# VHH binders against q9xw16: the designs that were tried, part 10

Target 1, 132 residues: q9xw16
Amino acid sequence: MSGWNAYIDTMTAAAPSIKRCAIVGAADGSVWARTEADNVFKASEEELKTFVALFNDVTQVPAKGADIEGVHYVVPRTEESLIFGKKENTGFFAVKTKSAVLIAVYEGPNEVAAQVRKAVESMQTYLNNAGY

## First folded at step 1 (VHH)

Design g32 (framework vhh_gocatamig_d2)
Fold by ESMFold2-Fast, scan of step 1:
Structure g32 (fold): chain B 132 residues (1-132), chain A 121 residues (1-121)
Amino acid sequence: as target 1 above (132 residues)
Amino acid sequence: EVQLVESGGGLVQPGGSLTLSCAASGRTFSSYALAWYRQAPGKKRELVAGITSGGSTVYMDSVKGRFTISRDNAKNSVYLQMNSLRAEDTAVYYCAAHLGSYYPPSQYDYWGQGTLVTVSS
């Protein structure tokens, strides 16, 4: 069985500094796949629904920040299909595809953040090309 | 183990409607994400519509507004209501069950045998 979890495994293999991640539906935040066991991505259904709605107008996000797993992140800037944030030594990258939102939470310095962003954006490109 | 049986396929004229049904047997039906895929001759199998255990749905762009996926956990069934059918919708339609989430078109946990839908005059 590989399913959508195969994409989670691909991203975490490419960027081992990803601590937790998920693939969720862009329309409603429903979880398609997430890291499990010791690295379980723990976000409520309400929080994910709120989070994916941020992509309806990313220009508003830097003024209010974003919440993931009950942690409030400062979002310094956004791009059309990218929201990212920092909270001390922890951060996240979230990218929107045609049908999904990929969320990766990582820990580490700026060098680690660059690797995580590359892994997430590579998967975004792959899924968009696959029609998702 | 989950066993899936599709029904409802057939010949229909352009603009017509069909409802596909997929009946599942299994202890944990309500926890599965369910999907309909299709495969036309000489083409790769593609995801048409999916529905999560919580009821959230996804559709391929060419069927949005025309097809509706739904589930009935009490009857262990998933349905695909197909309206405004086009010749390009002609394919074998497959029901699939995924543990916890959707599968890419080339992956699966459990698959039905398929039901043929032909849209022609």
Scores: ipSAE 0.000, ipTM 0.139, lowest interface PAE 13.4, mean pLDDT 81

Design g33 (framework vhh_gocatamig_d2)
Fold by ESMFold2-Fast, scan of step 1:
Structure g33 (fold): chain B 132 residues (1-132), chain A 122 residues (1-122)
Amino acid sequence: as target 1 above (132 residues)
Amino acid sequence: EVQLVESGGGLVQPGGSLTLSCAASGRTFSSYALAWYRQAPGKKRELVAGITSGGSTVYMDSVKGRFTISRDNAKNSVYLQMNSLRAEDTAVYYCAKQYGSGLYYPREYDYWGQGTLVTVSS
């Protein structure tokens, strides 16, 4: 078996500006896979539990922002299964599937953000079709 | 059931070119996306290039402008043309069928070829 880390590798290959990412359980925020070593995704279990609960009502998120890896991000708007944010030269995209939440943290200008979004949304579609 | 067979690998000098081919068996070739992955010794398998059912392409940054992916639906084949090869391109190259029309990780029960070895060395 390839395991969940193979999906992390697919996303980072498609969008090399992704610096850290993870696949976590939608119900509890438990980590299924994450980037490792120098690129380790550092969110705590408590933070991830709080973060995945944001998908229960994404319309509330722009008013308060979102915290990932101890960093507070401004969330300008949300879409039904998508939360994204910016802080200085960093940003993130997070998407929900049936069973998982994909979180990708990237660095770079806004031109890079479109590539990261595409990679994350492509994986969201694949996992939903695979029953996850 | 899909079977993929890669060919075209070999030894090439830095700055040289190779064309890899992947022949697929079965029906509905035109309906799914295909990708080329590579794996160097001791490294993870990484996506090099992909092509959707509609012909849209994606490339990893380090090969952009040097590699081109294409498909021929009449021949059930996908190709990777590699130009300006570098020592860093040395790897086993794998052809993979994607779950749908976009670029995604193939499921573990999808068939992969054995791969074709590309060695870039003087």
Scores: ipSAE 0.000, ipTM 0.112, lowest interface PAE 15.2, mean pLDDT 79

Design g34 (framework vhh_gocatamig_d2)
Fold by ESMFold2-Fast, scan of step 1:
Order: structure tokens, then C-alpha cells, then sequence
Structure g34 (fold): chain B 132 residues (1-132), chain A 120 residues (1-120)
């Protein structure tokens, strides 16, 4: 167990609609921490490497979408350091810090998406302020 | 339950190099995030470099390309390789370990510090 798992717990406590999440290295997609057991984040090493590379040019992502855990998400738009996707009643938010990418997969209507985004962006701010 | 002991500090000329070492005691070293902080006279303590349990690293802007942080879980140690040292790198360097990523608060463990002086 990594010390980063405490941050996974913090995000899921702040937004209970997060079903699975991970903190990965921005350079290579290496997993620092992820949800486990019944809520295991199942993205492969190769998929995460591909995913974090999307932050090299986020403007190309809406045309292609993004794959997480073998699921293809429509990406309606991106912001600098933010990619989010939708698929029916599921979605994700991914934010980049200096050295990390936070990925949170959630289930629920649009009302819970705002809560999940807030939790992920709060953690992004915290990690950036901590030097990550 | 984690004790940190730094070594490797000293006097070096501008452009020189030093390697700082930090040895940790404790049964769960591999689960901690580790960092090097420094405090120069009259300044706040600042994060120089960090390394997560997974091995991903972070550096302050002024040391990028010059400093390298690494860890050796088998030896319960973290290292800071410092190259191309500048006068402004003069500071007491502290090793820190956290179960949570680096905060100035509960769950932080700190070493005693090691002095690095860059002077001609």
C-alpha cells in the first residue's frame, strides 16, 4: 500500500459518486495509487501510458474521444490540464498536475458530475500546492 | 515510527556536485512518499524534490535538470544527486517522509538536516 491511497480515500469521501479512481504519473502513466477490491480501477499499463499522453495536446481529444478501462468515452471538450468524458450515465474527469494525472470514473446523472469535478479539481489544487 | 537520518552535506564550489543520502528506519518504507526540502537563511522551508511510492518525481523549477531524486526500497534510502551547484542552493537540506503527500503537519517525519554550502 502506497501513501497515495490516503488521497484516493479523500477524493471518494468528498464525492461518493466516484466509482473508481487512480493517481498516475504524468510522464508514463505509472500507477501511484488506485481504488482496489470491489472497486478496482482496471486500466492496463499500456492504456494509461496512452491516456496520459493525451495531455501533450488536449485540443485533439474531442475529435477522437478517450479510452479508460477498455471503455470508449465521448470527450465533449477539454480545458488546459482537464479532460472529461461521458458515456450514457457514466463519465470521468481527469486532471493533470505537474507530475501526476488524477482519474475519477463516476456513475450517475449530470448533477453528480459537478460534485466529482469539484473533488478532482480540489485535489489537483492541493497536489500542485504540495509540489506535485 | 519512521526515523530519518541525512548525510552527504558539505562545502562545495559553484559548479560542483554533492550526493545527499537519507536513511530511514521503519517497517513500511516503500509505502511512504519521500522528499527533500531546504531552508536558506531568512527564507521559508521549500520543497526541492519529491518521489512517490511508485517512483514518480517532482522538482522545483530552479533545480530541474540539475538535481535528481531517487529511492532504494531495499536499502530504505532516498538520495538527492545535486549537479551544477549554485550559490543560491546554499541551505540546510531536510529529508521528509509522509504517509500522506507532503504537508507541514500530522504524519510528517523529518530528519535533522544536513548543511550544503556553495561558496568559492
Amino acid sequence: as target 1 above (132 residues)
Amino acid sequence: EVQLVESGGGLVQPGGSLTLSCAASGRTFSSYALAWYRQAPGKKRELVAGITSGGSTVYMDSVKGRFTISRDNAKNSVYLQMNSLRAEDTAVYYCAASYLPYTSGEYDYWGQGTLVTVSS
Scores: ipSAE 0.000, ipTM 0.147, lowest interface PAE 12.9, mean pLDDT 81

Design g35 (framework vhh_gocatamig_d2)
Fold by ESMFold2-Fast, scan of step 1:
Parts: structure tokens; C-alpha cells; sequence
Structure g35 (fold): chain B 132 residues (1-132), chain A 120 residues (1-120)
């Protein structure tokens, strides 16, 4: 198939604090690739469909928060094509490309979060340039 | 370490075909993921096609069905077969990989590039 797992491997190598991540379709939340085994990204198809729909109007997300892997995250604010959340010592960054949404769940303090965001945004740029 | 050398660029008419080759030197070629990037005037460098060590492939939308990436580990080479070429395919094409052989994140091993011009 398409070899989307290489992108997952690349992101986790660039930011080792990423605990789990996935690349999903922007239109429907269908999984293109995700971390597996001990780092399996466990989000249901319905949860992902709901999650990607948040990008249709990111301004509504801080009032409601976001759910990933059955965990409710507080979303302090959003930026164009970027949703990020926090819960205790965990968090996520999600970015939308033309056709995909990249989701990375991490654990650690704000310094770690900055590294994860950089890795996710670098991949977002790559995929947009590749037409995805 | 890995060194990449491209060849096969040239002038073709719209609808024509070209095959680009990238020869890699290095002891671990068969474990590397490799990619073809291109850069047209006024545009950013963009990923065209990629191939993993296991042979899985990715393509940008505008080249799907027209371009095919392949590899030959015995020759330490990766190829881009380009069919049904269009004027918008005009660019310098680069073979690329990163330090770890993942090929897609931020390549830091680049070939010199080979120019493809599609015009009448």
C-alpha cells in the first residue's frame, strides 16, 4: 500500500516524547496509519470522525474540549489548522493538512510539548507540499 | 555515509515520458527509505514520491497514476518513471533521504538534482 507508517516512524523518531500518534483522513477520520503494539493509538472510528469534524470550526473547541482515546482534554485555545489539549501531565497536538489530520499524544512538561509541536508541524508542512 | 547522484533529466514534450535514476553509495542502501522531491520556480521543494526499504510507496496527488517509484537494491538505485508529463511537472528533481534512512521527515542527504523541462 501507501507506506504511511514511515511517516509515523519519522515523527516518533524526531520527538521521542510522543507516546502515541496517528494519521487520519480529514474528511472522515479513517485511520491511514497509527502507532502499534505497546504504543497502540486506541481511538474508535466514531471518536476520530467526531474529532476531525472539530476542524470545521476550531473556534468552538475551547468551550467543549476534545476527546482522544476516551480521554477528555482541556483545549486552552486553537490556531488555524491546529488544536492542542492538556490533561495533567499529558497532552496532544493535532494539525490538519489538505487531506489528513495528524494526532500526536505526548507526556511531559511544556518544554517537551514544544518539541512535539515542532515535529507535528514539520510533518504537516511535508504532507501539504506532497498534496495531502 | 550515503551519497546520492541523480540522472535522466531532460527536455520532453507534453505527454512524453522520462525515467529518472538515483544511484546511492553507502553500505546500508537496502535498509533506507528514499524519496523524489521536486522544486519548480517560485515554489517550495515538495515530496513527489517515496519508497520504503520494504517497497511500500507514497505519491503526491497530482502524479498518482502517472509516476511510479521503484528500487533495485542490487544496483543501489531508486527510479522515478514519469508518464503523461505536463508543463507543471517542470522542475529540478532531487533524490533524498534523511540520516536514519526514513526519507520523508526532513531530508538531510540530497542529490545534486536533475532538471526536467516539459515544453513544446
Amino acid sequence: as target 1 above (132 residues)
Amino acid sequence: EVQLVESGGGLVQPGGSLTLSCAASGRTFSSYALAWYRQAPGKKRELVAGITSGGSTVYMDSVKGRFTISRDNAKNSVYLQMNSLRAEDTAVYYCATDTYGLGYYRPDYWGQGTLVTVSS
Scores: ipSAE 0.000, ipTM 0.108, lowest interface PAE 17.1, mean pLDDT 82

Design g36 (framework vhh_gocatamig_d2)
Fold by ESMFold2-Fast, scan of step 1:
Structure g36 (fold): chain B 132 residues (1-132), chain A 118 residues (1-118)
Amino acid sequence: as target 1 above (132 residues)
Amino acid sequence: EVQLVESGGGLVQPGGSLTLSCAASGRTFSSYALAWYRQAPGKKRELVAGITSGGSTVYMDSVKGRFTISRDNAKNSVYLQMNSLRAEDTAVYYCAAGPYYLSQYDYWGQGTLVTVSS
């Protein structure tokens, strides 16, 4: 267990609809912490490196979509330091901080999506204020 | 209440080493998550390293491989061993403690100044 697992626990406690999540390095997509066991986050090193590079120009992402855990998500729009996507009853929110990218995959309707976004953005604010 | 007291700061040349210590008073230290933060002039306070009650550690990217956080529950202390120090490491270093999560700290030390200069 890494100390970064405390942040995973905080996000999943705030938004129980998060099915899987990870905190990865913004520069290279290296995994700092992720959910494990029955909720293991299954992105490859290659996929994560590609994914974090999307934050170099988020405005291009809606035309391409985004791949997480081998699943292609439609990205309807992006915001500064935020990429989110949808695939049927699943979705994700990913936010970039100074040094990290937080990725949360959830299941459920739009009302649970709002809770997941709030949890992820709260952690983004905390980590940025902590210098990450 | 828990009080945290840092020591070990000082002036060191680039490439040098320092060990910071943080001694805690009070009860239930062994269950706390502990961290070292720093604040350089003109910058926000940032998390340098953290350690959970179980001993799992986290580090800021720029200090990985150079700094090591450790704890000694018998002595109610947490340590930051800083090697290969750089001018950019100059900051006031703070010890922090919280009962549950690295992201939630109830107690902070007064800070100790580390200056890395030739």
Scores: ipSAE 0.000, ipTM 0.121, lowest interface PAE 15.3, mean pLDDT 80

Design g37 (framework vhh_gocatamig_d2)
Fold by ESMFold2-Fast, scan of step 1:
Structure g37 (fold): chain B 132 residues (1-132), chain A 120 residues (1-120)
Amino acid sequence: as target 1 above (132 residues)
Amino acid sequence: EVQLVESGGGLVQPGGSLTLSCAASGRTFSSYALAWYRQAPGKKRELVAGITSGGSTVYMDSVKGRFTISRDNAKNSVYLQMNSLRAEDTAVYYCAKDSRLYTYGSFDYWGQGTLVTVSS
């Protein structure tokens, strides 16, 4: 396995309902890896900086929601290192590790959400154990 | 288009320090991510530290607090400052460049490596 794109490939293979995803720096939202070409993750640098700052106090997020790729998501609740949101048939899961934030955008009804969440949380555990 | 040349490796005693340098030939240095990898005898290559075009850094857990990655775009160089060296840090260290902007994940350009030995 070579570099950060291998982790993107692993997550998308584990949960095919993931349409776009990225691994970004927890401190500043800088992109470490993202899906490419027709599946390119299109969040701006400014949006990602704002998004990763939400992990400083996740309890405030449900009152305001979250913006990813210019789409406003309703965030029904959060967990300590997990923010997830919904916008009709589209959703996302974002998890924080020691040094990174993983963001996966998926399309489909809620019955596919559990598989996407498991893939993202599995990668979170792996990266934390690897020291990231 | 780009060549990477590592230097600064050598023999050092436990607790010592070394600074590794990676010099890039070519003209787009400031626009891509760089990383240091290492490979110990009989082991696979592992990511030690990475730095994005914007200066964000990532470190392997076992080197946090001991190693610092930095870049100097005016000199087309990336550095790895290694402090409090341990025998387990013995490896060939490689500089790598991501061919795509804004990430350090898939590295298309690799240097030749520089040997670091931490012993007596």
Scores: ipSAE 0.000, ipTM 0.155, lowest interface PAE 16.7, mean pLDDT 79

Design g38 (framework vhh_gocatamig_d2)
Fold by ESMFold2-Fast, scan of step 1:
Structure g38 (fold): chain B 132 residues (1-132), chain A 119 residues (1-119)
Amino acid sequence: as target 1 above (132 residues)
Amino acid sequence: EVQLVESGGGLVQPGGSLTLSCAASGRTFSSYALAWYRQAPGKKRELVAGITSGGSTVYMDSVKGRFTISRDNAKNSVYLQMNSLRAEDTAVYYCAAELYGSPWYEDYWGQGTLVTVSS
């Protein structure tokens, strides 16, 4: 297990509604850590490379949506370092740091989404302060 | 007071069509994603169609090619054109306005409109 797996554990403990999550490289989408076993984050290298490139111009994303784990999500809007989406009873939050992108997939309504967003933004702040 | 009000539901024959409308009052929704969900008896509520603030659309697989979602920001409204209706489309249809990712998290739901597809 990599040292980055401790951050996965921290996020899932802070927001138990996170079903799957990953920390990936901002430049190439390479996986640094992800949930495993019954909660394995199932995204291909090619999909993740495409996904992290969305942060190069987030204003384009609401018009086309985003794909994670082979699922196409509607993206209602974006912020400079935040992309989030919804499909059926599932959704995601993805935040960019200097060197990483954190992706958390969750299930549930708006109150669940709020908890998940708080967890990923807290980790984003921590990693940015650590120089990542 | 913010309200979403659905209309246009009713009884139709298989193969028929209906247009559902959702009008919002009390707030402008031009920056929101707008969506139609449905809930059939004994089933969970599911996303049927969505349209983002940027105009991108998404559809549940079983309705692709039959349903069309559209929005009219000047009328603060979202629509669902339903063609080639099937018995399996029978459900209560709900309008939703979704603004995730904001610290102020403001999602709104309508009361629902019943669509029954039966001979």
Scores: ipSAE 0.000, ipTM 0.157, lowest interface PAE 15.4, mean pLDDT 82

Design g39 (framework vhh_gocatamig_d2)
Fold by ESMFold2-Fast, scan of step 1:
Structure g39 (fold): chain B 132 residues (1-132), chain A 120 residues (1-120)
Amino acid sequence: as target 1 above (132 residues)
Amino acid sequence: EVQLVESGGGLVQPGGSLTLSCAASGRTFSSYALAWYRQAPGKKRELVAGITSGGSTVYMDSVKGRFTISRDNAKNSVYLQMNSLRAEDTAVYYCAAVSYPYRGSEFDSWGQGTLVTVSS
């Protein structure tokens, strides 16, 4: 946690289909860690603040969708503490912990979506157990 | 810039205990998160334990229940209490500090490392 990048690396190792991801503060959307260089996660502060606020009432999200990195995603349904979206051959999974929101953007066929979801949910469980 | 100095490494028998200390100098304030990493020969550095400015902790699975990270803000120090040591814990242990919010790929500081050898 002195390097939240260690958690980014753990998730991408578990699910190589993750193209970009970030760990952000649940209260304000501030970036704690994100993928960099050719895989840089490019969401604005304003967009992330809006996005994390969606977890205050996930039942409203399917009606309007969600925006990540300037891309509007269709959100077919939500679960408590989980928002996921689709747009053509891309998608994302976002989960809320006690103090953070994990966001993973992936590209590829639906067969890899389950692997990405599992990696994100495993990290969610780990961080919640660690007090985050 | 913050400077980190580790101490406490050494040779210990399997099942033994050891405490590592890391002292931060310069103007290190409560905004820093601190962590212990380790690197065994031929392996990449891995996170062992971390502690936030607020005191929340995280541990790698193989050390949970055996290692405890703690901090003393009055002394600008972080500690790693290692119990029930195993041969696979043998590594150079590094202290690291990063400002919160984290800047991604960069650390504000790394220590020089301290060698821990667990051997009979």
Scores: ipSAE 0.000, ipTM 0.112, lowest interface PAE 17.7, mean pLDDT 79

Design g4 (framework vhh_gocatamig_d2)
Fold by OpenDDE, second read of step 2:
Structure g4 (fold): chain B 132 residues (1-132), chain A 119 residues (1-119)
Amino acid sequence: as target 1 above (132 residues)
Amino acid sequence: EVQLVESGGGLVQPGGSLTLSCAASGFTFSSYALAWYRQAPGKKRELVAGIYSGGSTVYMDSVKGRFTISRDNAKNSVYLQMNSLRAEDTAVYYCATGPLPPPGYSDYWGQGTLVTVSS
């Protein structure tokens, strides 16, 4: 296991609603780490390449939504380094660091979203401070 | 705070029927999927049926054609109509906020209601 797996574990453990996570390269969507086994993050690298490219112009994402793991999510709004989506009782938060994109897929009522966001943003801050 | 409260369990003979109810509160009910799980003694908890916010449903194979999950958004309730009950359906049945497969993880559960199918 790479050192990046520790960060996956940290994000996954941050809230029970967080089910799958991935850390990918911001430039090309390459997978650096991902949840595995029963909670395997299933997005392909091709899909991730497309996903991370959304950060090139986040303002356009709400109009078209975002796809993760073959699932299309509605994106209510975006921020400069944040994309989040919703579908039924699921959603995702994706944040961009200097060199990576952190993705957390969660399941639960809308009320859990704040905690999920906090988890990924905390990791975002940590990694940014670490130079990543 | 999210709360789920099941009711409707009891003793029934094979071939009989029961309707389970789950009253939910603490979240925007209409926006999210709900599910019924069950756990028999000595066995793992398993998803029985799920219903999306849009009304689409999913069932485990062994209950297809016998069980029907439905929801009433006005009452913040989800139901499980169980027909043609079998001994192997005996379990504690739990109501949960999603997920629907895959994966089968949920953060919020009711206390459960016991269903016993016995002659």
Scores: ipSAE 0.000, ipTM 0.222, lowest interface PAE 13.0, mean pLDDT 90
Fold by ESMFold2-Fast, scan of step 1:
Structure g4 (fold): chain B 132 residues (1-132), chain A 119 residues (1-119)
Amino acid sequence: as target 1 above (132 residues)
Amino acid sequence: EVQLVESGGGLVQPGGSLTLSCAASGFTFSSYALAWYRQAPGKKRELVAGIYSGGSTVYMDSVKGRFTISRDNAKNSVYLQMNSLRAEDTAVYYCATGPLPPPGYSDYWGQGTLVTVSS
């Protein structure tokens, strides 16, 4: 496993409701690390390349939504470096750092979503402070 | 020109210690994260330890408690102190700059220094 797997482990420990997550390159969507085995993050390279390109203009995303792991999510709004979406009882948070995009898919109600968002944003802050 | 030059590798017995040094030039050292990677015979290159510009560190699980990464910004150098060495630590050790991604994504790499742990 790569050294980036430690960051995956940190995020999932901070928010146990994260079902699958990944850290991918911001420029091309290349996978640096992802959850494996029974909770494998299974987005294709083509899907991830399309997804990270959404950060080029997040204001356009609510009109079209976002696809992760072949699931289409409604994106109600975005923030500068944050895209999040919902589909029934599932959702995701994705944040961009200088060099990476962190994606966490979770299941549960709004209270769970807040915990997942906190974990992802904390990791975003940590990586940005580290120069990534 | 950017250069990273490793030193300190050698032959050591199991349970021994070794300190690797990496001297950097050609860039603003204090603003970069530095890392040590290794490649054992027949294995992929893997991250051993990293140190961010702010001083925070990360380690591969198998070396936690045995290895310590440190940096000296005044000397443009990064170090890896290796204690309680095991046969499985035998590898070529590389110094690298930039993020701590999978191999091939770092901005700059050193030439490598061989560490052999054997009787």
Scores: ipSAE 0.011, ipTM 0.155, lowest interface PAE 9.6, mean pLDDT 83

Design g40 (framework vhh_gocatamig_d2)
Fold by OpenDDE, second read of step 2:
Structure g40 (fold): chain B 132 residues (1-132), chain A 120 residues (1-120)
Amino acid sequence: as target 1 above (132 residues)
Amino acid sequence: EVQLVESGGGLVQPGGSLTLSCAASGFTVSSNYLAWYRQAPGKKRELVAGIYTGGSTVYMDSVKGRFTISRDNAKNSVYLQMNSLRAEDTAVYYCARSPYPPLPDYFDYWGQGTLVTVSS
């Protein structure tokens, strides 16, 4: 287990609605850590390479949507370092740090989104402060 | 000044129950990650339970279903309800605070600890 697995555990514990999550390189989508076992994060590195590239211009993402784990999500809104996707009772939050992208896929009603966002943004803040 | 003060420890028989309290001052418990740790004689300190700012909780496997971590925002306190206590639960129990964001290995304040002894 890499040191990055501890951060995966922290995010998944912070929000019960999070089903899967991953930490990937912002430059190339390489997987640094991911949920495994029953909640394995299934996105390929090639898919992730495409995904992280969305952060090059987040303003265009709502028009296109985003794909994670072979699932197409509508993207209602973006911020400079945040992409929010939805599909029925599922969604994802992706946040970008200096060198990484944190992705959390969640399941539940819209009300759980706030907690999921808080979990990934907390990690985002820490990693940024740590230089990552 | 930040301070954590544990209480509620004592001697209890196997199968018994105890409630530990951690009174916090100098910060707001609902705005921080709080955790209970324990250290048994000759063993290293281990995480027992944690509560995130959003209210989510985490437990070590051996206490799941038996222990419950909670907080009272009005009292600025964190609690550990311990049921079905076992001899192996004997340890000094500590509460600890992690500033935002919560991380498993980052705590900046600890209480003095309270002893829990489970023995027949």
Scores: ipSAE 0.018, ipTM 0.322, lowest interface PAE 6.4, mean pLDDT 91
Fold by ESMFold2-Fast, scan of step 1:
Structure g40 (fold): chain B 132 residues (1-132), chain A 120 residues (1-120)
Amino acid sequence: as target 1 above (132 residues)
Amino acid sequence: EVQLVESGGGLVQPGGSLTLSCAASGFTVSSNYLAWYRQAPGKKRELVAGIYTGGSTVYMDSVKGRFTISRDNAKNSVYLQMNSLRAEDTAVYYCARSPYPPLPDYFDYWGQGTLVTVSS
């Protein structure tokens, strides 16, 4: 019932191809909000702690890939505050803000991937402008 | 029934320290986002520090490394430890609870405020 669920709702409304997503603390991977019920984001606390630590040096990520919800994703490249990957018809975008990491898992072709990226980056911009 | 009661404000010299306390009743601090805001005379109210349900914290840039927000779940209280105080930190400090952190101005309960004056 965290108030951060309003941000989850905003992202999923902007990109309906987002199947599961979460907002987690950048320092520790603690969950602030995640999709629930039929769309529950299933990452463990240990996995999220490991995942957010990838943002300490994103240049190392393409060599190893990234694990989300027990699924190993190929990460073709990274940007300063962006990690993204693909596994068949499934993919993810994760962005870091000052205090948070936003993770969105989607399914679909390249057109929906572009929409998901825009939604996640728009939220990243909003949170950074709000001081988070 | 929800209340936030602040204490700990006062007059301090530049470089000094103060600890502000926010005692909560009618809800559990560990289950809510709580924040400290401040408002200087003639200025807009601004976020100083916040603490999320999971324990993650956020700070405005000008107080990072000087201020620390914390909570004591057993005492149902939130604290702001302020070190290396500067004249520009002079303001009324407010404790606030938000159900939708950290949307600007979306706080359902505020404390009464406590005055902090930094002067030499």
Scores: ipSAE 0.012, ipTM 0.151, lowest interface PAE 9.2, mean pLDDT 83

Design g41 (framework vhh_gocatamig_d2)
Fold by ESMFold2-Fast, scan of step 1:
Structure g41 (fold): chain B 132 residues (1-132), chain A 120 residues (1-120)
Amino acid sequence: as target 1 above (132 residues)
Amino acid sequence: EVQLVESGGGLVQPGGSLTLSCAASGFTVSSNYLAWYRQAPGKKRELVAGIYTGGSTVYMDSVKGRFTISRDNAKNSVYLQMNSLRAEDTAVYYCAKGYPPPLSGEMDVWGQGTLVTVSS
């Protein structure tokens, strides 16, 4: 396992409602680390390449939605370095850093979603401060 | 194939300076964490200096202020400028690509090493 797995563990410990997550390269969607086994993050290399390219112009995303793990999510709106989507009580938060994109898929109501967002944004700040 | 090739090692007197170079092939230095490690006889390999994707740098305490890591994206190379060299800096120096502290010092590509000897 790569040293990036420790950061996957940190995010899932901070927000237990995260079902699956990954850290991928912002330039190409290459997987640096992801959840495994019963919680395996099942996105293909091509899907991730397409997904990270969404951060080149987040304003276009709400019109099209986003695909993660072969599942199409409705994206209600975006922020500068944040894309999030909903599908019933399942959703995701994805944030871009200088060189990475963090993706967390969760299940639960709005209260739980807020905790997941906070965990992902905290990691985003940490990685940006570390030069990532 | 992904490779790192080092050059610039040699014999230098205490207080002298030396620049090590590391040429990368098969990947771009601007998209990766690159670092210099060293290993003295009978000792563990240790991190000397690293440069993050965003340009931030990290140094071991004993070289801070004396050594400078840099990269040249056009030449796809990483450098270690070593000033005020001391006998304890004598080691084989390696360049490496991988993952930085505080995440991990895990490196997936290593250069062959270049010997630096500081003595009179």
Scores: ipSAE 0.000, ipTM 0.154, lowest interface PAE 10.5, mean pLDDT 84

